# VHH binders against Profilin-1 (pfn-1): the designs that were tried, part 25

Target 1, 132 residues: Profilin-1 (pfn-1), of Caenorhabditis elegans (q9xw16)
Amino acid sequence: MSGWNAYIDTMTAAAPSIKRCAIVGAADGSVWARTEADNVFKASEEELKTFVALFNDVTQVPAKGADIEGVHYVVPRTEESLIFGKKENTGFFAVKTKSAVLIAVYEGPNEVAAQVRKAVESMQTYLNNAGY

## First folded at step 18 (VHH)

Design ui16 (from ug23 with Y112H)
Fold by OpenDDE, last read:
Structure ui16 (fold): chain B 132 residues (1-132), chain A 123 residues (1-123)
Amino acid sequence: as target 1 above (132 residues)
Amino acid sequence: QVQLVESGGGMVQPGGSLRLSCAASGFTFSSYAMSWVRRAPGKGPEWVSYISGSGKSTHYADSVKGRFTISRDNAKNTLYLQMNSLKPEDTALYYCAVGGPQPPPLKGEMQHWGQGTQVTVSS
């Protein structure tokens, strides 16, 4: 569908616990690519617009939490270009590149989180180096 | 299967105008941002513009800002590019693509662009 789909596939292959994944515009939250079929990423454009705006000041996000696909996640902490959240046995990692935000929603025990983070951060690094 | 079909290209003199269209099918059109990219002779692909799924947000490369306008009709699954004040430097094969600025290829997959439509600006 999109040249960005390969990036989705790469992240999901690197972290099998990822259930849904999306690549969106950092400026507006527009969807560039997402998981489809049985694992459709369902966040609306408006929700994503709000979400990507969190990166304008990540220090405030832990106090607010973050919403993805109508689900509210607790955000324990943030980094400059990283927002992650948890809810029960689910969570998400979101990283910001020069032009995009990569979002991975995962399900499983806390132990799987490290692999998910690595997957999205690796892609982040790749894209940043490529100018994206 | 995703299909993108560009049209509307042609030859115009400098200062002229063209309107490109891209007919999309095989996916939920309104759910995705759409881009225009172009490939000039001897150059690599250049991102031109993209528009959000809803059409509420638009973005342009500096080289076309103020001259080009991207729009979409989700009811018709069609993407548009109004090109005004065309310059010889705008001469290129124009493609539409799903998403924002197009990333480098991975895994050797083919680019999911259409056949393109040729725009030639010449006196």
Scores: ipSAE 0.925, ipTM 0.953, lowest interface PAE 0.4, mean pLDDT 95
Fold by OpenDDE, last read:
Structure ui16 (fold): chain B 132 residues (1-132), chain A 123 residues (1-123)
Amino acid sequence: as target 1 above (132 residues)
Amino acid sequence: QVQLVESGGGMVQPGGSLRLSCAASGFTFSSYAMSWVRRAPGKGPEWVSYISGSGKSTHYADSVKGRFTISRDNAKNTLYLQMNSLKPEDTALYYCAVGGPQPPPLKGEMQHWGQGTQVTVSS
């Protein structure tokens, strides 16, 4: 569909436990690319606007958690450009690049989380190095 | 299949105005941000502007800020770019694209842009 879809495909291929994935604007939460069809990423623009704003002060996020696609996740901790959450056998990793936020929602045992994190952080590094 | 068809280009003198249109189909238009990008002769692609799916948020490259206005009509699946105070440096093929600033192509990946519309600013 667009150049950004290749990035979605790369992340989902690297971590099969990713069920839904999106690339959104860091400034406004606008959707640049997302998984579609049976795995459509369902977060609204308004919700994403709120979500990306969490990166303005990640230190407060663990206290209140994070919402994606109407689901509330517990956020154990955060890093400057990383927010991750858990709910039962699901979770998400969100990383911020210079201009975008990459969001991956995954499902599976806790062991799959490491692979998901690696996938999104690898893409984060790539995009940052490319100036995005 | 995603289709993007740009139109509205032409030749204008410096200080003139043009309004570009992009007809989109093959995807849920209102769900995605849309961008304008341009390619000047001998240069690589340059991101110009993008607008959120709802149209509530707009962003511009510094080179066009204050002169260009991006807008959209989701009922018509159409993206617009109002270009005022045009300069010779704005001469380029203009493309619309899905998403924000366009990323570099990954290995083996092709860009999904239409034919573009030519904008020529010259005295």
Scores: ipSAE 0.924, ipTM 0.953, lowest interface PAE 0.4, mean pLDDT 95
Fold by ESMFold2, fold request of step 19:
Structure ui16 (fold): chain B 132 residues (1-132), chain A 123 residues (1-123)
Amino acid sequence: as target 1 above (132 residues)
Amino acid sequence: QVQLVESGGGMVQPGGSLRLSCAASGFTFSSYAMSWVRRAPGKGPEWVSYISGSGKSTHYADSVKGRFTISRDNAKNTLYLQMNSLKPEDTALYYCAVGGPQPPPLKGEMQHWGQGTQVTVSS
């Protein structure tokens, strides 16, 4: 395999508070890689198609929130290529590149959120620099 | 462990057809997008096509659109590539891979490919 799994491993190593993680196609939400085994990322293809489409207009997302893995998150903040979701002591960061959306679901206080954001943005930057 | 085994290659004349197969095991096949990638002599990998886990979404490189059809049978854990109207330029070693177009390697990472299946188009 080796392709996209290395990106999953890099993000989870950089931010241990990440509990589940996935890389999906930006065009269709198809799953290219995800955490497996005890930490399986379990969103349906239909849910992921809806999720990646949120990046078509991120300004409308805070009013609606977002669903991942059947869990509804409030979205207090978006940027052009980033969506941040919160529910209780958990949250997610999702970033978009040309080809893909990188999703990390984490658990912990606000201080770990910055580490999670940095982990996903590092991979986003690497992919952007390579034209992905 | 994850295993992908390609088959169905061979020698054909221009205009001919072949169907490639990729037998998958060691993971939940239906949950993942799958790609075909080819490597022509002296060239690097060229992404050919990918199909979503459910099979509902397909994507093709411009060089093969209208001639190649990607499909999957999730009950058999098998990915297919139907290649029609073959041209000498399609001559390559064909591989299947998990996911969409393969990403740039991370620092120090080595790319590993399976055995592949050879397609040779000549008269």
Scores: ipSAE 0.787, ipTM 0.888, lowest interface PAE 0.8, mean pLDDT 91
Fold by OpenDDE, look of step 18:
Structure ui16 (fold): chain B 132 residues (1-132), chain A 123 residues (1-123)
Amino acid sequence: as target 1 above (132 residues)
Amino acid sequence: QVQLVESGGGMVQPGGSLRLSCAASGFTFSSYAMSWVRRAPGKGPEWVSYISGSGKSTHYADSVKGRFTISRDNAKNTLYLQMNSLKPEDTALYYCAVGGPQPPPLKGEMQHWGQGTQVTVSS
């Protein structure tokens, strides 16, 4: 569909536990790319607008949690450009670049989280270096 | 099959106006932000503007801000770009693309589903 789909494919290939993935605008939560077909990333534009706004003050996010696709996640901690959450055997990693937020929703034991984080952070680094 | 078909280009004098259209098909149009990207001869792709899926949010490159207006009709699966006060520097092939500012290619050239529409601004 676009050049961004290659990034979706790269992240999902790097971490098989990722069930759904999206790349959205950091400014407005607009969807730039997402997993489709059986693994459609279903967050609405309004929900994503709220979500990306969390990066404006990540220090408050642990107290509030984060919602993605209508699911509320506990956020144990945050970093300046990283928000991650957990719910039972599911979770998400979201990283912010200059222009975008990369979101990966995963399913599995806690051990798979490291691979998911690595996948999204690697892409974050790549995009940041490219000015995106 | 995903398709993006650009139209509306042409030749105009500086200060003139054009309105580009992009007909989209093969995907849920309203679910995605859409961009206009242009490529001038000998230059790489330049992001021009993007609009959110709902149309509520619009963004512009500094080079076109105040002169170009992006819009969309989700019922018609169509993206538009109203270009006013055109300058010779706006001369380029204009493409429609899914998403916001287009990222660097991971493999090969950036993919555009359409052939683009040529805009030429010349006195």
Scores: ipSAE 0.896, ipTM 0.937, lowest interface PAE 0.4, mean pLDDT 95
Fold by ESMFold2, fold request of step 19:
Structure ui16 (fold): chain B 132 residues (1-132), chain A 123 residues (1-123)
Amino acid sequence: as target 1 above (132 residues)
Amino acid sequence: QVQLVESGGGMVQPGGSLRLSCAASGFTFSSYAMSWVRRAPGKGPEWVSYISGSGKSTHYADSVKGRFTISRDNAKNTLYLQMNSLKPEDTALYYCAVGGPQPPPLKGEMQHWGQGTQVTVSS
């Protein structure tokens, strides 16, 4: 039982193209909630720690790309608190709040990416307004 | 079925020590960060301390920093809180929770807390 699980469920319901999702600590990449069972978000704490550290200087990320679940993504550009990546017919959106990073991995053409971004940013805004 | 069972509370005088335990079952304990949360009489929940899944990262509320130590034993699926130099303000019902500080409830969400373990610090 985790109050963070409801946030996972809300994002996946808002954007059905999301296949896996996680909420992790912004400082350490430790998992607070994630999709489980048939859709387990499979990233190690070490990989997630490296990933959340990208938010320390987002301007360096497009040159490096980003790794999530052992998959390397091209990052075309970044925003202050948002990183997105693409690989073939899959991608991710990640947003940083005060205390957490919300990560959604999706499948589908570019048309579904807007739904995924909206779902993740909606939760980012709600959490930021609450001081999280 | 996911369960978190707190124990180790009791009554102590100011300056005393207690060690709380949280026995976890029904999920992969080592994959998740854990927190201690407390509810003082007449107050809402207050986050106390946090430990990452691996145990490598810990954080504390300012009110307990230097006096409390969070730890975990992933082989035993158990979370601990060593409480030293206890003060009357530490009197509360203590709970463990999965993840970082618990977020605002979403509409229709129900929070499931264990029974907690009572800590009473009184002169």
Scores: ipSAE 0.734, ipTM 0.864, lowest interface PAE 0.9, mean pLDDT 90

Design ui17 (from ug7 with V98I)
Fold by OpenDDE, fold request of step 19:
Structure ui17 (fold): chain B 132 residues (1-132), chain A 123 residues (1-123)
Amino acid sequence: as target 1 above (132 residues)
Amino acid sequence: QVQLVESGGGMVQPGGSLRLSCAASGFTFSSYAMSWVRRAPGKGPEWVSYISGSGKSTHYADSVKGRFTISRDNAKNTLYLQMNSLKPEDTALYYCAIGGPQPPPLKGETQYWGQGTQVTVSS
């Protein structure tokens, strides 16, 4: 559909546990690309606006958690450009690039989290190196 | 199937104005940010502007700030670019694209843009 869809496909294919992905504008939470069809990423623009704003001060995020697709996740910890959350057997990883936030929502046991993180961070690195 | 059809280009003198349109189909238009990108002769693509799905947020490249205005009509699945105070350096083929600033192509993947609309600014 667009150039960004290739990035969505790459992240989604990185691990079977990854179910939905989105790439949104870091400044406003606008959706640039997302998984579609059976695995539509369903977060609203307003919700994403709030979500990306969390990166303005990640230190406060663990105390309040994060909402994606109407689901509230516990955020155990954060890093400067990384927010991740957990809820039961689901979770998400979100990384911030220069201009975008990459989000991957996954399902599975906690041990799958590592490969999900690797997937989004790899993409983050790639985009950062490209100036995005 | 996603389709993006740009129109509204033309030849104008410096200081002139043009209004570009992009007719979108094949996807939920209002769900996505939309961008204008341009390619000048002999140069790579340059991101110009993008607007959020709702239209509430707009962003511009420094080179066009204050002169260009991006807007959209979600009811008509149409993206617009009002270009005022045009300069010769604005001469380019203008493309409509889904999302914000457009990323580099990944290996083996084809980047999809419309046919573009030519904007030529010259005396």
Scores: ipSAE 0.929, ipTM 0.956, lowest interface PAE 0.4, mean pLDDT 95
Fold by ESMFold2, fold request of step 19:
Structure ui17 (fold): chain B 132 residues (1-132), chain A 123 residues (1-123)
Amino acid sequence: as target 1 above (132 residues)
Amino acid sequence: QVQLVESGGGMVQPGGSLRLSCAASGFTFSSYAMSWVRRAPGKGPEWVSYISGSGKSTHYADSVKGRFTISRDNAKNTLYLQMNSLKPEDTALYYCAIGGPQPPPLKGETQYWGQGTQVTVSS
């Protein structure tokens, strides 16, 4: 089906703590692929448009936090192409490429966060090297 | 079972118009961006356009801007491409696909393509 589904599958396999995942257009937040069935990534197009726009100035994000799937996360800090957020025993990592934003929502203690970050950054690197 | 069925291609003279259709089934059509992709003879796939799930956001390759219009009817689960001012370089097999521009394949992945619809522009 979508060639982006393989990227979803690779990230979820690399970091089992990822519970929901999506790949969206960097320009507009449109959904290109997402986890489905019992683990549907449920964010509206309007919420995702707002979310991807955070990458236009990541320095403003810690003051605001970020919303994904109707859940508000605290964003402790950002990097130019990376936003991550925390709420209780859950969190997210989002990375931007030229064309897309990869979003992974995970559950677990802080010790699993490194695995999640590595999973999304590996795909970010692969896409960036290919011009995506 | 996801199915995408393209139609509306044909033979036209330069400057002519065609409207392509893509009938979708087996998934929640309105939740996903949709693309048109074309493959010229002997060439790899070239992304043409995509439209967001709601239809509110559209994007075009530079080579087709101003000539092609992507649209969708979510009540009919159908994606469209209105092609105007056609040129010989638009000759290709046209496919619809789920999502934005297709990414590079991951190791061991085989990309699936439907039958597509042929557009031939010649004088």
Scores: ipSAE 0.794, ipTM 0.891, lowest interface PAE 0.8, mean pLDDT 91
Fold by OpenDDE, fold request of step 19:
Structure ui17 (fold): chain B 132 residues (1-132), chain A 123 residues (1-123)
Amino acid sequence: as target 1 above (132 residues)
Amino acid sequence: QVQLVESGGGMVQPGGSLRLSCAASGFTFSSYAMSWVRRAPGKGPEWVSYISGSGKSTHYADSVKGRFTISRDNAKNTLYLQMNSLKPEDTALYYCAIGGPQPPPLKGETQYWGQGTQVTVSS
């Protein structure tokens, strides 16, 4: 569908626990690519606009949490370009590149989180090195 | 299957105007940002502009700011690019693409651009 789909496929292949994934514009939350069909990423543009704005000051995010796809997540950890959310047996990793935000929603025990994070951060590094 | 068909190109003199169109099908058009990209002779692809799915947010390359306007009609699954104050350096094959600025190709990747529409600016 899109040149960005290859990046979605790369992340999901690297971490099978990822259920849904999206690449959105860092400036406006617009969807550039996402998982589709049975694993469609369903966050609205308005929700994503709010979400990507969290990276303007990540230090406040743990106190208020984050919403993705109408689901509220507790945020145990943030870094300058990373937001980690959890809800029961699910969670998400969101990382910011120069121009994009990569979002991976996963399902499984805590042990799977490390693999998901690695997949997303690897892509982050790749894109940053490429100037994106 | 995804299909993108560009049109509206042509030859104009410097300072002239053109309006490009991109007819999209095979995906939920309004759910995705859309971009225009161009390839000038002997040069690599250059991102020109992108617009959010709703059309509420627009972005432009510095080289076209103030001269080009991107818009969309989600009811018609169509993307537009109004090009004013055209310059010879705007001469290129113009493509529409899904998403924002187009990423580097990955090994084995398939590109989903149309055939493009030729824009030639010459006196």
Scores: ipSAE 0.928, ipTM 0.954, lowest interface PAE 0.4, mean pLDDT 95
Fold by ESMFold2, fold request of step 19:
Structure ui17 (fold): chain B 132 residues (1-132), chain A 123 residues (1-123)
Amino acid sequence: as target 1 above (132 residues)
Amino acid sequence: QVQLVESGGGMVQPGGSLRLSCAASGFTFSSYAMSWVRRAPGKGPEWVSYISGSGKSTHYADSVKGRFTISRDNAKNTLYLQMNSLKPEDTALYYCAIGGPQPPPLKGETQYWGQGTQVTVSS
């Protein structure tokens, strides 16, 4: 019913420190898939529309920070299609494809950030290669 | 259990109209974007149209733009596709799906489709 759920499952399996995850439309922030139940990704469409618009100019994001699920993150680094946010022992990676933004919120020590980034970027690459 | 049930298909002559419905249950319908996807005889799935969870954003494949209108009633958990000016090329099994255009399958993944609703456009 949604092939996007398999992407959620693959990312959470690849990086167990991911606690919540979503795939949203790059143009409108509308949810295509997300973690549910006890790990529901709790962001409104309005918050997500603001969030995905950050990719219009990632160079300005470190000065502003970013909000996801009502939580404000410091953004120490961005790249052309990647935003990394940090707050205490938690963080997020978000990557943009042509059609979508993949968001993974993780918890744990700083050592796990590379696993989370790799998990979202591998899906980003797969989607980019397919024109998504 | 998530369930999507398509209806409203049928046989119609070129230039005719049909309205498809998709009844959704087992999830919070208004939280998710929805799409219509069609599968023509002998072909793989083709994304047709998209609507955001709120209904504020819609998109269409070039082949149906101007002829099809997607809509939703979040109070009734129902997605619609109004199809006007139908052409023989629109003949397909139509499905609703959660999210945007369906992504390529991941290795080892089997994608499952429901029954769908058949639209046949011929003289």
Scores: ipSAE 0.767, ipTM 0.881, lowest interface PAE 0.8, mean pLDDT 91
Fold by OpenDDE, look of step 18:
Structure ui17 (fold): chain B 132 residues (1-132), chain A 123 residues (1-123)
Amino acid sequence: as target 1 above (132 residues)
Amino acid sequence: QVQLVESGGGMVQPGGSLRLSCAASGFTFSSYAMSWVRRAPGKGPEWVSYISGSGKSTHYADSVKGRFTISRDNAKNTLYLQMNSLKPEDTALYYCAIGGPQPPPLKGETQYWGQGTQVTVSS
């Protein structure tokens, strides 16, 4: 479907606890690729526009949280290019590259979070090295 | 089955104009950003422009900014590229692609684009 779908497939394969995944434009939140079928990533363009804008000042994100797919997540902390949130037994990891934001929504105990983060950050590193 | 079919290419003189179209099918067109990518002979792919799913956001490579305009008609599942003030350097096969700037291929992966439409700018 898209060259970006290979990246979606790679991330989802690396972390089975990932339920939904998307790659969006860092500038506008436009969807470049996403999980489909039974695990459709459902965030709207408008919501994603707001979400990617959080990376403009990550220091404020813990205070207000983050919304993805109509779900509000608590954001314990942030890094310059990393925003992650939690809600009960679910959460998300979002990493920013030069041109994109990679978002992975996962479900499971806290122990699965490390694997999800690794999957997303690995892709981040790959894309950054490639200039994306 | 995803299909992308480019059309509208041709031969024009420098300073001329062309309007490319891409007919998309097999996916929810309006849910995705769409890009134009071009490949000149002997060169790698060059991202040209992309437009958000809603059409509210557009982006252009510096090489075409001010001359090209990307647009879409979601009701017709069609992507457009209006190319004005064409230059010989714009000569390339132009492809329609899903998403923004196209990523590098992963191992074993084949980039999915249409057959492309040839644009030739020459005196």
Scores: ipSAE 0.918, ipTM 0.950, lowest interface PAE 0.4, mean pLDDT 95
Fold by ESMFold2, look of step 18:
Structure ui17 (fold): chain B 132 residues (1-132), chain A 123 residues (1-123)
Amino acid sequence: as target 1 above (132 residues)
Amino acid sequence: QVQLVESGGGMVQPGGSLRLSCAASGFTFSSYAMSWVRRAPGKGPEWVSYISGSGKSTHYADSVKGRFTISRDNAKNTLYLQMNSLKPEDTALYYCAIGGPQPPPLKGETQYWGQGTQVTVSS
């Protein structure tokens, strides 16, 4: 069993508005863990490779937007290791660690967006402190 | 139920070769990256290599680059590690795992490893 599944479970428990979630390799977008069953995270390997490469120059992302699961998001802002995307009443937060990118797709009003961001950044901090 | 079964280990002399296999079931194998991890006597786990779900992307620890080759057969749900130019320091119990390098365990979490397959390299 993958130890990354515990990280998926921790994020979804911390922010129930997360509908789908994945942990992917920062180098290649390969899927290390994801939500499954009724909430399958359905991004292709090719799409995820393109997505994680956005972190190579986050300053270019707001002009282009980002695609996840075949859905195009407007990207209002980025930070060195964070991309936030919006479409209608849904959105995503993605954070990069040394080895991985953590992606959470959520639904709900603006107040839940802060909870989702906190959930993914908590795991980002934990992993960064451990050298991951 | 997820199952991973390692095989192909054995005893070889330095410079020899072995091919490890990992039979996977209970999940959509082709959707996930897969790793090889090893535990040498008296040491903690060391990530060796991982391969993307499609098999198009491979990654290796510096200690094995150029000597080991990871591959997969998604039609047979099987992961492989071809190990060439083996050295005594490659002696370890080898495991396969889902995903890339395994993360630190979360507080209170016990990390479980299967039986693995033993590789012993000695003169």
Scores: ipSAE 0.793, ipTM 0.892, lowest interface PAE 0.8, mean pLDDT 90

